VHH binders against Probable fructokinase-3. Designs and how they scored, part 17

Target 1, 345 residues: Probable fructokinase-3, of Arabidopsis thaliana (Mouse-ear cress) (q9lne4)
Amino acid sequence: MASSTGEKGLIVSFGEMLIDFVPTVSGVSLSESPGFLKAPGGAPANVAIAVSRLGGRAAFVGKLGDDDFGHMLAGILRKNGVDDQGINFDEGARTALAFVTLRSDGEREFMFYRNPSADMLLRPDELNLELIRSAKVFHYGSISLITEPCRSAHMKAMEVAKEAGALLSYDPNLREPLWPSPEEARTQIMSIWDKADIIKVSDVELEFLTENKTMDDKTAMSLWHPNLKLLLVTLGEKGCTYFTKKFHGSVETFHVDAVDTTGAGDSFVGALLQQIVDDQSVLEDEARLRKVLRFANACGAITTTKKGAIPALPTDIEALSFLKDQKKRQTNLKFSKWCCTASPC
Key: E = the ipSAE of ESMFold2; O = the ipSAE of OpenDDE; V2 = 0.75 times the mean of E and O plus 0.25 times the DockQ between their complexes.

## First folded at step 7 (VHH; framework vhh_7nfr_2)

Design k3 (from c04 with G99L; at its last look DockQ between E and O 0.02; V2 from the best seeds 0.00; counts 0 for: pae E 18.6 > 2, placed apart)
Fold by ESMFold2, look of step 7:
Structure k3 (fold): chain B 345 residues (1-345), chain A 122 residues (1-122)
Amino acid sequence: as target 1 above (345 residues)
Amino acid sequence: QVQLQESGGGLVQPGGSLRLSCAASGFTFSSFWMSWVRQAPGEGREWVSSINTGGDSTYYADSVKGRFTIARDNVKNTLYLLMDSLKSDDTAVYYCAKLTYYYDSSGHFDYWGQGTQVTVSS
């Protein structure tokens, strides 16, 4: 029955961390590009950093190459205040690289250096089990499920976290090109669905998983399982819809000039987890949950205003300032309407 | 049409300072990341610095961190690069570049200016 002034709960995020390389020139194929801007990433790592930038406690569990990029990525985690005791370095395999472009014809082109990459080689016997047991929230995606031995490490980490009492948070973060087929992706993503307490999907992922183009409450609820505490469907600029055992609804987001949506979902999840880790009864209280989701929507919206995921993740000060500015804008619009209708100009 | 015009280059002694400017027109300047890139004689273009749309996040190549400052003025549609503690290795033509990120993390430099020469010599 401890005071809320105690040490903040630890959010442990498990999975991949990699470098996205994006062309310095728009609309070209990967081979035509004269250069690339490196963008450190990986959804589980982004969530950990998002939590930390909002003032929460986060750790990351994963494996990197024992190479310049792997040590750079570990340094980025440390620089952002993320506990790195769960990081292993592989002596032989390289850190994962992803080259991604949007060609002028609208087609996306990918080239991955994951044959295998170090993140795929994390073994169960390498896990820092003490760190995982200390989690109040254990967060994961689906990319670690693609191949062994990392699939077994993922399953072991989930088991240990659940046995220690952690809240299990799942964001599949579908990266279809990494899977051998859409059917294998669906099978593996769904294979751990019933283990999670919280699941977040995008509307695109909902359509993919259900193979249903109708985006309504019934379609979302077709993915419900009895032990789930919260299902979230993020809808981009339309905000999110939420489902619990007792209630459902939607929370609108904020209109911003978006330039890059990468990491918006990770920012949203980080904000959600950071807001609930120390009082999980929020999940049973619709009014409080809606307040948390509005904050998470703000963090997601801010993230879309900048290139990349990690550079775009907001601090708590930035998020609160954004919300204050939105309240001021809405008040000014109300005043303007009143002024125009109150008397003849 | 998109136009980027750099100015402010010149000859400076090592340890000196310069301020580069880039006047932008033909697009909504405040909606795009902006960057500086440079090209030394006989070399490829090297990314130097980038700034987000609002100017609250800045990024630098390791070779210039702590010495260069990127800034923007969204009212005047102008990008700046303040260069301090200049070294001979900084000698290059400096280009202002518009960076566009499309949905799903694609990014590129759409347009380049004519460049401005910076020469650092003893």
Scores: ipSAE 0.000, ipTM 0.115, lowest interface PAE 18.6, mean pLDDT 84
Fold by OpenDDE, look of step 7:
Structure k3 (fold): chain B 345 residues (1-345), chain A 122 residues (1-122)
Amino acid sequence: as target 1 above (345 residues)
Amino acid sequence: QVQLQESGGGLVQPGGSLRLSCAASGFTFSSFWMSWVRQAPGEGREWVSSINTGGDSTYYADSVKGRFTIARDNVKNTLYLLMDSLKSDDTAVYYCAKLTYYYDSSGHFDYWGQGTQVTVSS
């Protein structure tokens, strides 16, 4: 029954939100850094913001510290139009932080302040179940599976969302160092694998989860389960590969001057979910799905052109403008090739 | 420089107990997950146990579950492994390991100590 009320379907994103502290000076230790830039983040939170910026309805479910950083993060969600009714504040636990070390060789190292952090301490009894039940799409990552009680909260939220008829969207968003071991990471990530209707993995995650370095359809399909509607493999600059029960293929992405790839995957997922939330039949139509994936790729690409995750997430206007410009470029290239072939120099 | 120094290994009879310690320095110990890994002769490295930053979450390989206990003292910058009901198959060099995350999916960096020998023999 198409809900008669012209209201957009709600996408609820569940998980962590944190602040990355990036040193203002590269090549020095954290202790030597004179200052840090705040970079709010969290894959689920980013997805919620991405949806909202594209004109969708989004809510975030998670727990923050009852501190300046927690309130700042909640404020960011609110400022970006994300419903914050699913946010809990912990009076005892701190907001999750990560300090980024920029090595001279360009490698980034993270020091996490999660001892535990508030996001890890979300309990099932703290969940806004009404909000979760109102979700048309329920999106989540894997970080919330790492420890109790957040794991139990995650499971409860999934159960409630599923029972209410929500589409379950899963982006594992692997953070290997946060897990006790690679084996435990695989085990826990896969423990809820069969519950998801949509799964998005990166090429790195594909290799990690399958322990196979071969990037082919066979490897990807090893992650297939019977209840899955869409499996996506993102390949960075190569675009994405999609798998459904009826068809599979690839959609190329756009070439852009990438500055920072942070948040690109989240942008992609947000765009995908925003496009399908009110019409899931897209998942059964290859032509329509390809258009949606093209749009998602565009959003991901745009996100890479700016520093940071949240600040780089595009609006619907920006995304549409970008796509329009890309079409013009393609037409001009075709015209130029045609002119070169028609004029025998 | 990250330094991990294991101690407490030795010869023990089957069914016996040992307590391993790992002294950590050169990094903020309380901010990182810590693990024990072991390597038996002729075998690859095997994960044994991990503990989160706060010590409230612990994880074990199936082979040691119920017998080993991982703990940490963040004030002393020390990681512990209590090993009970030791078996011959537990014979290995035991390493303390620090988990490090790099932003780019480019790699899990583990710092390892020199290891301490545990021999379980009748």
Scores: ipSAE 0.000, ipTM 0.247, lowest interface PAE 15.2, mean pLDDT 89
ESMFold2 (binder alone), look of step 7: mean pLDDT 81; pTM 0.823

Design k4 (from c04 with K98R; at its last look DockQ between E and O 0.72; V2 from the best seeds 0.00; counts 0 for: pae E 13.1 > 2)
Fold by OpenDDE, look of step 7:
Structure k4 (fold): chain B 345 residues (1-345), chain A 122 residues (1-122)
Amino acid sequence: as target 1 above (345 residues)
Amino acid sequence: QVQLQESGGGLVQPGGSLRLSCAASGFTFSSFWMSWVRQAPGEGREWVSSINTGGDSTYYADSVKGRFTIARDNVKNTLYLLMDSLKSDDTAVYYCARGTYYYDSSGHFDYWGQGTQVTVSS
């Protein structure tokens, strides 16, 4: 029964929110950096914001420090229209921080201040269960699985969401340095794998989880489980591959001048969830799903054109405008090719 | 290198039982769904059963449901198939495979064992 009430379905995103401190000068050590730029983030939080910016209803469930940074982060969620009723503040633990080191080779290293941070200390009894039960989609990552009591909170939230009939969306968002070992990471990530209705992994994550360097459909399909409705593999500039119970294929992405890829995956997921939350039948229609994935790819692409994650997340207007422009370009290219073929100079 | 090695196959009479084992190595066994697939002579590969990472969820083809039981021991990195009430139609090479059954019968698994022969004959 399509709930007749014109109200958009709620997407609840569960997990961590933190601040990345990015050095103002590249190629120097953290100690040598004269300053840092604050970059609020967290994959689940980014997804919530992405949904909200696209015109969806989003809420965030997590724990922050009762400190300036925690309140700043909560403020960012509110400013972006994300329901913050699922946020707890810890009076003793600090808000999670990460210092980003940009190596000369372009690789990023992260130094985490999570010993423990507030997000790690979320307890099951602190959960806003009413909020979680109201979710049409419950989205989560894997970082919350790393330690107790947040692991237990994650499991409880999933249980409650599932019992209430929510679609479970899982983006592992692998952060290897946060795990005790690669093996532990794989084990824990996969421990809840069969509970998810939608799973999105990157090519890097696919390789990591399967321990196979071969990027093909067979490798991707090894991650399939019978209760899964949609498996997505994002391939960066190559777009995404999708697998459902009835069909599989690929959707190309858009070529853009990429500045920063941070948040692109979150944008993609947010866009996907925003498009399907009120009509899950899209998952059973390949043509419709491809359109949704094209939209999601567009949002991901747009996000790469600006620096940062949250600041780069597009609105619905921006996304639609982008897609319109892309169509025009394609039409013009076709026309130009036609003109060249019709008038052989 | 990923390795799957099946064992436990053999000749059995109709109504008999067999236990197949698959020893896994070269990957984090506990992180993967595992499956049994069989191939009868002259026929294509047929999915038989799958089990999730924790072993708490099991799936069976209709042809073997109620007769076969899939299990795993993550400590021993071993997959099992208990086959009861065996029929002549169960005669096949049984393969251990990493992954679970997808929607098409083509069996898109990324790694396979060499197989073990099961023959059900009077």
Scores: ipSAE 0.103, ipTM 0.616, lowest interface PAE 2.7, mean pLDDT 91
Fold by ESMFold2, look of step 7:
Parts: structure tokens; C-alpha cells; sequence
Structure k4 (fold): chain B 345 residues (1-345), chain A 122 residues (1-122)
């Protein structure tokens, strides 16, 4: 048999990478917290790492501060096998920081250091265009749209990737506190909607974008555009709903004991993209798409069972082991019920 | 509350022109795709045209391509349809609708106007 040439397709993820600081104790305000744990993050970066951990090829395009945190974050990408040739360092601005807590009264408290942060200062002329042109999938969110010059860099990167033939994947990843208003967020998120081939939103984001409390197929399809290949609405514990040109349906997720939901959406997206990058005809085959979405749900579920986003992103082996354990557990549950009824104590 | 109000319909001769307008209120107009849909007497609703949020992408049904032009003014929250070279087959009630074409149903628009009558008489 003869081998053929061909590497796995490259998934290029564009956007921010930052550090979330979370309290060392739960339930406190930011001012009451005695200390913070740093948690590297940023949805586009998490997606790139998720792809790489599943055995795919990923690159990250973005800008970090030329500071200890920026170099730490770049190191994390490199250690996880993500191509870092698209990373720039800003000599003046600092790496973005976010302090986040959930207080005991149920209110979330945020404090962002983006005055500006380095990620906001990526310019179009700093883009590694050769890397972007090599993308088979180009993935992005909406945070890069908030201010210039990064908005222009985002638009340039999308144009270059599209012209080179990449599949455009859009997960808005709404972070309302970062926007000057809900109206501005909605306007900017929707301004690039018709450029995307794949869009993933949560049910909360769908409600935000449509201003419609009724969460049904009609509401989701009100955001469809003629050239969209896949629209996904994630529903948390209900799984996800998918829409294509030919079909639509839903896929249930796995029931797990969640510890930290951070990064679950990014894990889901990374799994989806990794599974389709080398054969995008999956998007036109409902049975195959459903299998991919079940795998993506498994990766998302696994991510919720561990603390942190990046530490919790599964490998392919971990995802397969999880799926085997779910089948084994279901078999043993039936056996346990039989033993209880057949062998009274 | 969401409101869509069409105007500009009327009676025209074949080959004539009309400009329809749709005034929008009660939502962030610039954040939504907008469409025109028409319904001829005794027929189902037919998608006519759609425009994206910024107005830089426009889409037309084959039956109107080259004759109709959709546009929007996001400052005035107004959607337009310029209809040229009108034919008797264009006689219909024209609706302004929020949303885009759906591949398996034209009924996936979530808000509609009351419509404006266009009549092309020979």
C-alpha cells in the first residue's frame, strides 16, 4: 500500500488570551478576598489548546504584553503544542487581567485591566498573514471587535482567511461587561454574522441577540443566513441543537458532577473543529454530524469535572476513556439492579 | 414593542416603478437582518429579498433579481425596496419582516408589518 502526502489541516484561532484571577476562597467580594489564583484563559486560546490536546493542529493569533504574564501565556500555548508564530508582544501595554468572583449574595463582581491591554492593540500590519492563509479553519470570537486597532486586525484576518479558502468559525463568546452597552455588543456581534460558515451560540446568547424570550427553532433560524453551513445552539445540560441547510435536530449531553464549567464551551468548539477540519462533508451528513456533536459534548462534560479551563481540557484518550466508562457504567447499573431484585439480603 | 410599518404601495402600470418603505421601531434595527416578503391573491407567501445588518450584502429571489433593490438606512431605522420594471405578476401585498430566508420555511420571520398593497394593472 502507498502512503499519501497530507498533514492534518491547521485550525487558526484568533483573539484574546488573558489571565482570570479568581479568589482563593469562595463567596467573597474582590476586596474581601485574601488572595487570588491565576487562571490562564481567553476563549480563542482555549479552543486552540483544546484542538491540540485532541491531536489536531492549532495555531493562535493574538497579542500579549511583553511582560511576565504574556510570556507565561505564550509558554502555555507552546507547551500544549499550539503554533505560536502568530503571537505578537506589545512593548508598552500589559497582558489583560480579569478579576472575577461570585459573592455569597449570588452577585458576580468583575474588575478588568484593559486600559488598554495588549490584545486590544494588535494592528493589521502585525498579522502573520502566511499563517492565516494556511488555515483550513479560521476561528474567532467577538471580543476583538470592541475597540480599534484590534477590530481592524480582526476584519483583515477574516478577509485573508476567507480569500485563502478557510472555513470561518464564529463563537461570539459574549462578555457583556467588556462592552460599552448591550446595544453596541449586539450591533458589533451581528455585523460579521453573515461572514461565518459555522456559528455557535449559547441559549443565553441567542436570547440576547434576538431579544426573544421564546427559545425555539424559529428563534434560532431567525439568525440564519443563506451561506451558513452550521448553526449550533448550546443548551447546557440539555445538550445542543444543530441546524444545517438540509436538516436540524438535537444531541443530548452527558450527566456529570460538575465542578467548574469554565472552558466547557471552548472544549466543545475545539472538539467540533478538530473532528471536521479534514473532512468538512460531515456538515452535510446528519448521522456523522451527530456523532461529532456527541464527542464534542463529551469533551465539554469532561471539562466541567475539573477546576480551571486549560487544565481540564481533555486529550483524545481521555475522551475515549470517558465514553467507554459511560457504557460500562450503564451496563453495571443494569447488573446491579438485577442483583438487588434477584438476591434478596 | 416591535413595530414594522410599510408604506409606498399603490397602483402602477406595467414597466413602472415603486419605492416601498418600512419604518421600524421597538428594537435595535441595525442589529437585525431585514426582509421583504410578498403574498399574491390566493397564493402563499413568497420571500422577495433580504439585507444584512450593515446593508452591504443583499439577496434576491430569482423572480425579482435585476429589477428590485433592497436597501436600509440604519440612522432612520428604515428598510426600502425599490421596484423597477414591474410586471402584473408582482401584484401582491408586500410585508416587511424581521429575519432572513429559511431553507425549509418562509415562516421563520418573527415579526411582520401589516403590509402594503402593490397592484400592477395592464
Amino acid sequence: as target 1 above (345 residues)
Amino acid sequence: QVQLQESGGGLVQPGGSLRLSCAASGFTFSSFWMSWVRQAPGEGREWVSSINTGGDSTYYADSVKGRFTIARDNVKNTLYLLMDSLKSDDTAVYYCARGTYYYDSSGHFDYWGQGTQVTVSS
Scores: ipSAE 0.000, ipTM 0.379, lowest interface PAE 13.1, mean pLDDT 87
ESMFold2 (binder alone), look of step 7: mean pLDDT 84; pTM 0.857

Design k5 (from c04 with T100I; at its last look DockQ between E and O 0.71; V2 from the best seeds 0.00; counts 0 for: pae E 5.0 > 2)
Fold by ESMFold2, look of step 7:
Structure k5 (fold): chain B 345 residues (1-345), chain A 122 residues (1-122)
Amino acid sequence: as target 1 above (345 residues)
Amino acid sequence: QVQLQESGGGLVQPGGSLRLSCAASGFTFSSFWMSWVRQAPGEGREWVSSINTGGDSTYYADSVKGRFTIARDNVKNTLYLLMDSLKSDDTAVYYCAKGIYYYDSSGHFDYWGQGTQVTVSS
């Protein structure tokens, strides 16, 4: 009660925001597609929106083109209650675009318009340092590390947040085609590994970073560092595995009819951060952490039931309703089984 | 295949110094954190030190802090451990490892070298 009357901690998310263009028809190459639908995205932006929709306080720090798409994206952040005081607009470069398709033969095709895009041009001297210093949690990925000047802006923002006492949360969000090589990606992703308090990776990213096909606790723990408070490995439909200084384990997810998995990881991270920002001692208590991870899994699961990333991110009301419905289904299943064993149904 | 070959161990008096090296091949050395781990007779493995990809961040176990220095040469693909002010408690086989290896949650370390023996005796 007393904690709920205080001002909620601010989660500042740093990085790119862009538009994915997805074919209007399935199974075609980019050149074969007759048209594209725009799908606003960017993992750091999705995390900020996820936090806000769950009732948390979020801000986004990044750079957009001074163009119609950049202003549309900033508008989406504002509409979703995300503080936009950290957004800069570049008058010369355009907002990043990505054209993405899954061909009928199962191959993915990408075409990126980042030559450079505005997000790549964020400079350290453009950072809203007061906003960054106010962060209780500072969240970031790895795409901002790919090239200068944004790499230097990323490093400065992390430094300022850390010095101000923020919890550093890192989700690399690997996009291999954007890197000059897998080796450069691994080098840069790992170069800031020890700065983070929380790291979340997917099983695919864990395999990439370790070059180990075996997905077990030993492989995950080969990336543990002494300053880390939480390492998470997300396993899609299998839930997640967690590691702390004192304990480790796994939390199963909820089974749903998935439509579009885009943004599920960002929803998971947003839920996690929103649940711990005001009481970080959760990270020291396995029972409490498991409850938070169950909630994060629920948010991820809900996100997969709708098309798009941002449109699919749940509100706190949707998340609570989902959890209530899952509990009711469990109760009805037990009663149904009893009914069948006690009398024919 | 990943190959690590430790060298530079030996017999030394208490208070003496040794410089260990580890030649690495079979992977992109500069893309990985590297660590030193040691094992005394009849004991479990003990993490000693780690260094990040660029060499600008270093970490040490409390038992060796201030006495040992980890370094790397990404051109020569070589990891080093400079050990000063050696004590009898430092007697162990020293292994280099690809990765951080600060925490051992299951008791399994993936060592793939013979290690180098360091013996501190008066």
Scores: ipSAE 0.371, ipTM 0.735, lowest interface PAE 4.1, mean pLDDT 88
Fold by OpenDDE, look of step 9:
Structure k5 (fold): chain B 345 residues (1-345), chain A 122 residues (1-122)
Amino acid sequence: as target 1 above (345 residues)
Amino acid sequence: QVQLQESGGGLVQPGGSLRLSCAASGFTFSSFWMSWVRQAPGEGREWVSSINTGGDSTYYADSVKGRFTIARDNVKNTLYLLMDSLKSDDTAVYYCAKGIYYYDSSGHFDYWGQGTQVTVSS
């Protein structure tokens, strides 16, 4: 009985939210930087905001410091229409911060202020279990697995969501510097691998998790588990590959002038979850899934055209407009090629 | 180089028990799911069991469920398969494999050992 009540399914995103401090001047040390730009983020938080901006129903579960930054971050979630009933504030621990260093070679280094931060101190007894039980989709990353008590909170939340019948979505979103070792990262990320119904990994993460440099279907398929409904491998500008029990394939992404790739994966995941939350049968229909993935690719692509993560996340209107424009371009290219072949030089 | 070495196979009577071991080297054993697969004479390779990195999650083929137990010792880099109530149909070469599951019936494992022979015969 399809619950006739026109209410959108709730997507609950669990994990960290933090502020990246980006130097206003590149090529200098953090101490020499005259100033910093605040860049709110956190992969699970970004996913929640992405869902909301696309017109979905989203909630965030996490812990923030009872400080100016924590309240700022909570305000950002509320401003973007994300349900904040799952947020806890810690009176003693501070909101997580990261200072970003841009090396001359373009690589980013992060100095984290998480010793510990509030997000790491979320306890199982602090969880809004009613909110979690109301989730149609429960989404999470791997950062919350790094330390206790947040790990225990993650496990409890996942258990409660699963028992309530939620679809579990897992984006490990590997951050190696936050782990004690690569081995520990791999071990913990994989420890709960079989719990997820949907898993999304990047090509970099695929290599990391399998210790195989070969990027082929076989390598991806090695990550399959019996309860998995959808495995996704994102390939940046090359789009994504998808694997189900019945079919597998690839969906190309869109060529855009990329400015900043931050948040692109989160946008992709948010779009995917927003599209499937009320109709999970899409996962069993290749044609429908491909359409959803095309939409998700579009959202990811749009996100790269602007600086930052949260500010770059598209609305449903923006995403649809983008797709419409892309269709027009393709049609015009086909027409131009046809005209060139018809004119005998 | 990834190396997997199976041991513990042999001849056993129906209803008997065996314990297989697999010594792993050349990779971070504790970071990977591990599996047992088997191949009977004239048949294709069949998945038997898988275990997660921590050992708290296990999966079994229907044919062995309730009879076989997969376990691991991450300190010793060793995978185990306890086989109880063995049947003639369990006769096969048993392989230790790095990985979780078959995506399809073709058995997509990156690495497996040389195998150990298990023969169940009266």
Scores: ipSAE 0.386, ipTM 0.733, lowest interface PAE 1.6, mean pLDDT 91
ESMFold2 (binder alone), look of step 7: mean pLDDT 80; pTM 0.825
OpenDDE, look of step 7: ipSAE 0.250; ipTM 0.669
ESMFold2, look of step 9: ipSAE 0.287; ipTM 0.704
ESMFold2 (binder alone), look of step 9: mean pLDDT 81; pTM 0.825

Design k6 (from c04 with G99F; at its last look DockQ between E and O 0.01; V2 from the best seeds 0.00; counts 0 for: pae E 15.8 > 2, placed apart)
Fold by ESMFold2, look of step 7:
Structure k6 (fold): chain B 345 residues (1-345), chain A 122 residues (1-122)
Amino acid sequence: as target 1 above (345 residues)
Amino acid sequence: QVQLQESGGGLVQPGGSLRLSCAASGFTFSSFWMSWVRQAPGEGREWVSSINTGGDSTYYADSVKGRFTIARDNVKNTLYLLMDSLKSDDTAVYYCAKFTYYYDSSGHFDYWGQGTQVTVSS
């Protein structure tokens, strides 16, 4: 069945969705905390929501527990306009929970309810293959690679998307404590590297994967493969560095008072994918790519100004308003500076 | 623009003392946890100490507990590390770092200074 003429391309995001719980009181152990704030999360789910809030078409493929939290998370996706036809519910396993605190003695404490969690139990035979075949972009991370059967489901979904002509977008979104070891994480993350058309990593992830503290173009290019179309290294407030077959460069971000960086990378990726899904020739045009990356940087910056990942993801209206305000501030600064140096204001 | 400038490093003999300072600007200093991190040549970065927004809770790595004291002055936007009973294995570049404290399950340091060298040698 053919897709409707004139509709936006679908971005399908594959992976986990979970709830992070953070203490209401700073500096306590998990057992000392009187309460926790729940924070729905999962990088693939955040990307899907980011795309949808920017006016794009997104779907999420993953598995949740058939429990109150799993249904709450599915509801969040639906309320944010994300296509939920790829969601499965597991009757036995629970929705993943993560508890994280910084104790008064300076040690980080993690407790994961993933033994196994429902997201780890997605099987290849549960995949909505027609949804995956409809993707113009298929986006994924690395957490679904950790164990079977989800690793096999991940690989099947990538194969089906690639055969249908989708652009493959990979953001590992490393969560080191979820892996048996750093070495296993590197091995599995790199095992699918050469399948991707677009790869985005943070500077921290680049350091982890290369075991190289030198953050230069040579280090980033050591992870290049000949069929890659775009490699991005995000640098937080410093913006991003991009590499293609023909050109490379960097794009500065916007200066904001950051409150919570959670989800900033997912906002950046969602913005990138939403901007290119319907015209992927952008990847061959440096001037156009730089404009897209500037927009993605703006979305990432906005996301850091609020607490939480999902609550902080901007709409297209918010992103455009932010860009207008930055342009207006620059114009006013130039006028004010001229008046102070040239004549009385 | 977030800026962190460390100072106060130098050469000191074992058993000596040193006070590091970090001048912060470009953000609301009193709203963020602050940390010290160190790195010896050829080694990875090692977390040393953290302090909460109000300065009433302090945290130390086992390797420095009892010898180092972290403090902050929210009026001057300055972070301090008082280092006593210094040992040769404390030799490193010391960095001041801004810490993300909500919804960051991995515990990232957002910004680093240029660092100040501390050398403990006879």
Scores: ipSAE 0.000, ipTM 0.151, lowest interface PAE 15.8, mean pLDDT 84
Fold by OpenDDE, look of step 7:
Structure k6 (fold): chain B 345 residues (1-345), chain A 122 residues (1-122)
Amino acid sequence: as target 1 above (345 residues)
Amino acid sequence: QVQLQESGGGLVQPGGSLRLSCAASGFTFSSFWMSWVRQAPGEGREWVSSINTGGDSTYYADSVKGRFTIARDNVKNTLYLLMDSLKSDDTAVYYCAKFTYYYDSSGHFDYWGQGTQVTVSS
């Protein structure tokens, strides 16, 4: 039902926002690093910004420290057109920070300063329920499930959103180091699994959650529940696999010169949600869904071409331009292949 | 039902200005790119201008660049075209059009208004 007011459907993203401190020098310990670059982030926050940059209506619900970093982060949301009415500031707790170690092998390690951080201390009574009720899509991760009172706040927000008729979108966005144990992570991530209408997991998360190394449809479908409308498995450079009640398939992504993969998943999710928020019937139409997923893949791909998460998130114009260019390349390739086949040397 | 209703057309002298409006209904106006397209007598339809959902990005045909300004009010569900320095060659029926882009980089105008006549004549 097109909202009678002609207004875009609101996507409310719930969870954490933090600053990653990235060493200015690679291959050294944090203590040996001469400096750090600030990289604002948080998967839910990134999703909200992604939606907004694509022309959607987005809001963020979370808690930040009443400090310079918290206000900086809130400012970033506002600057990107994200509704900040769901943000609380904690006068006692600090904004969450993470120090990123880049290993020589390219793997990232995180040292979190969350003991506790403000995002962990969001209470149910602090929630802007009116904002949450206004959501057509309510998106969340799993980090907010780790500790109280934020867990209770998460549950309350989900309840309120669901009661109001919102589509629940879940990206667990696994961060193993933040959990007491892998088992606890699995248990808590799965504790709300059946509540989600849309779930997106990475191949790594699929393996983690299923404890199965086999990446196939059977493994993916083990995560299916009866109320699920869409299950997505993102496969990095291989694109994504989708599962619905009626159909399943894969959509290839785009080949780009990747610089930084940070935020690519968030960009993908933001793009997906932005495209379906006002027309959920897309989820029932495979051809349409594939187009949406192609768009989402494009946004993810674009995000990898720049350093950082938030700075790399594309606008609708950038995404469309990219897709246009890709189409031209494909047509040229087809033409070249056709010319090669038609010219009997 | 999607409806687009153009207004603001008329007779103007060369060098004059007009403001066209398009009232949109029956769809989430703010979710779609909007465009102006014109058709001169005996000619085909010519794209004039497009604007993205947020209004922060605008595109113009070379023939109108620097003279025309496209804008939108998403609260009022209205598309605008400010036309300055009008020329005789700008004489046409101007149509408001909903632009639907597909994520395969294709797009089309899926709905059109009835058009408003702009005549530039001395």
Scores: ipSAE 0.037, ipTM 0.302, lowest interface PAE 5.9, mean pLDDT 90
ESMFold2 (binder alone), look of step 7: mean pLDDT 81; pTM 0.816

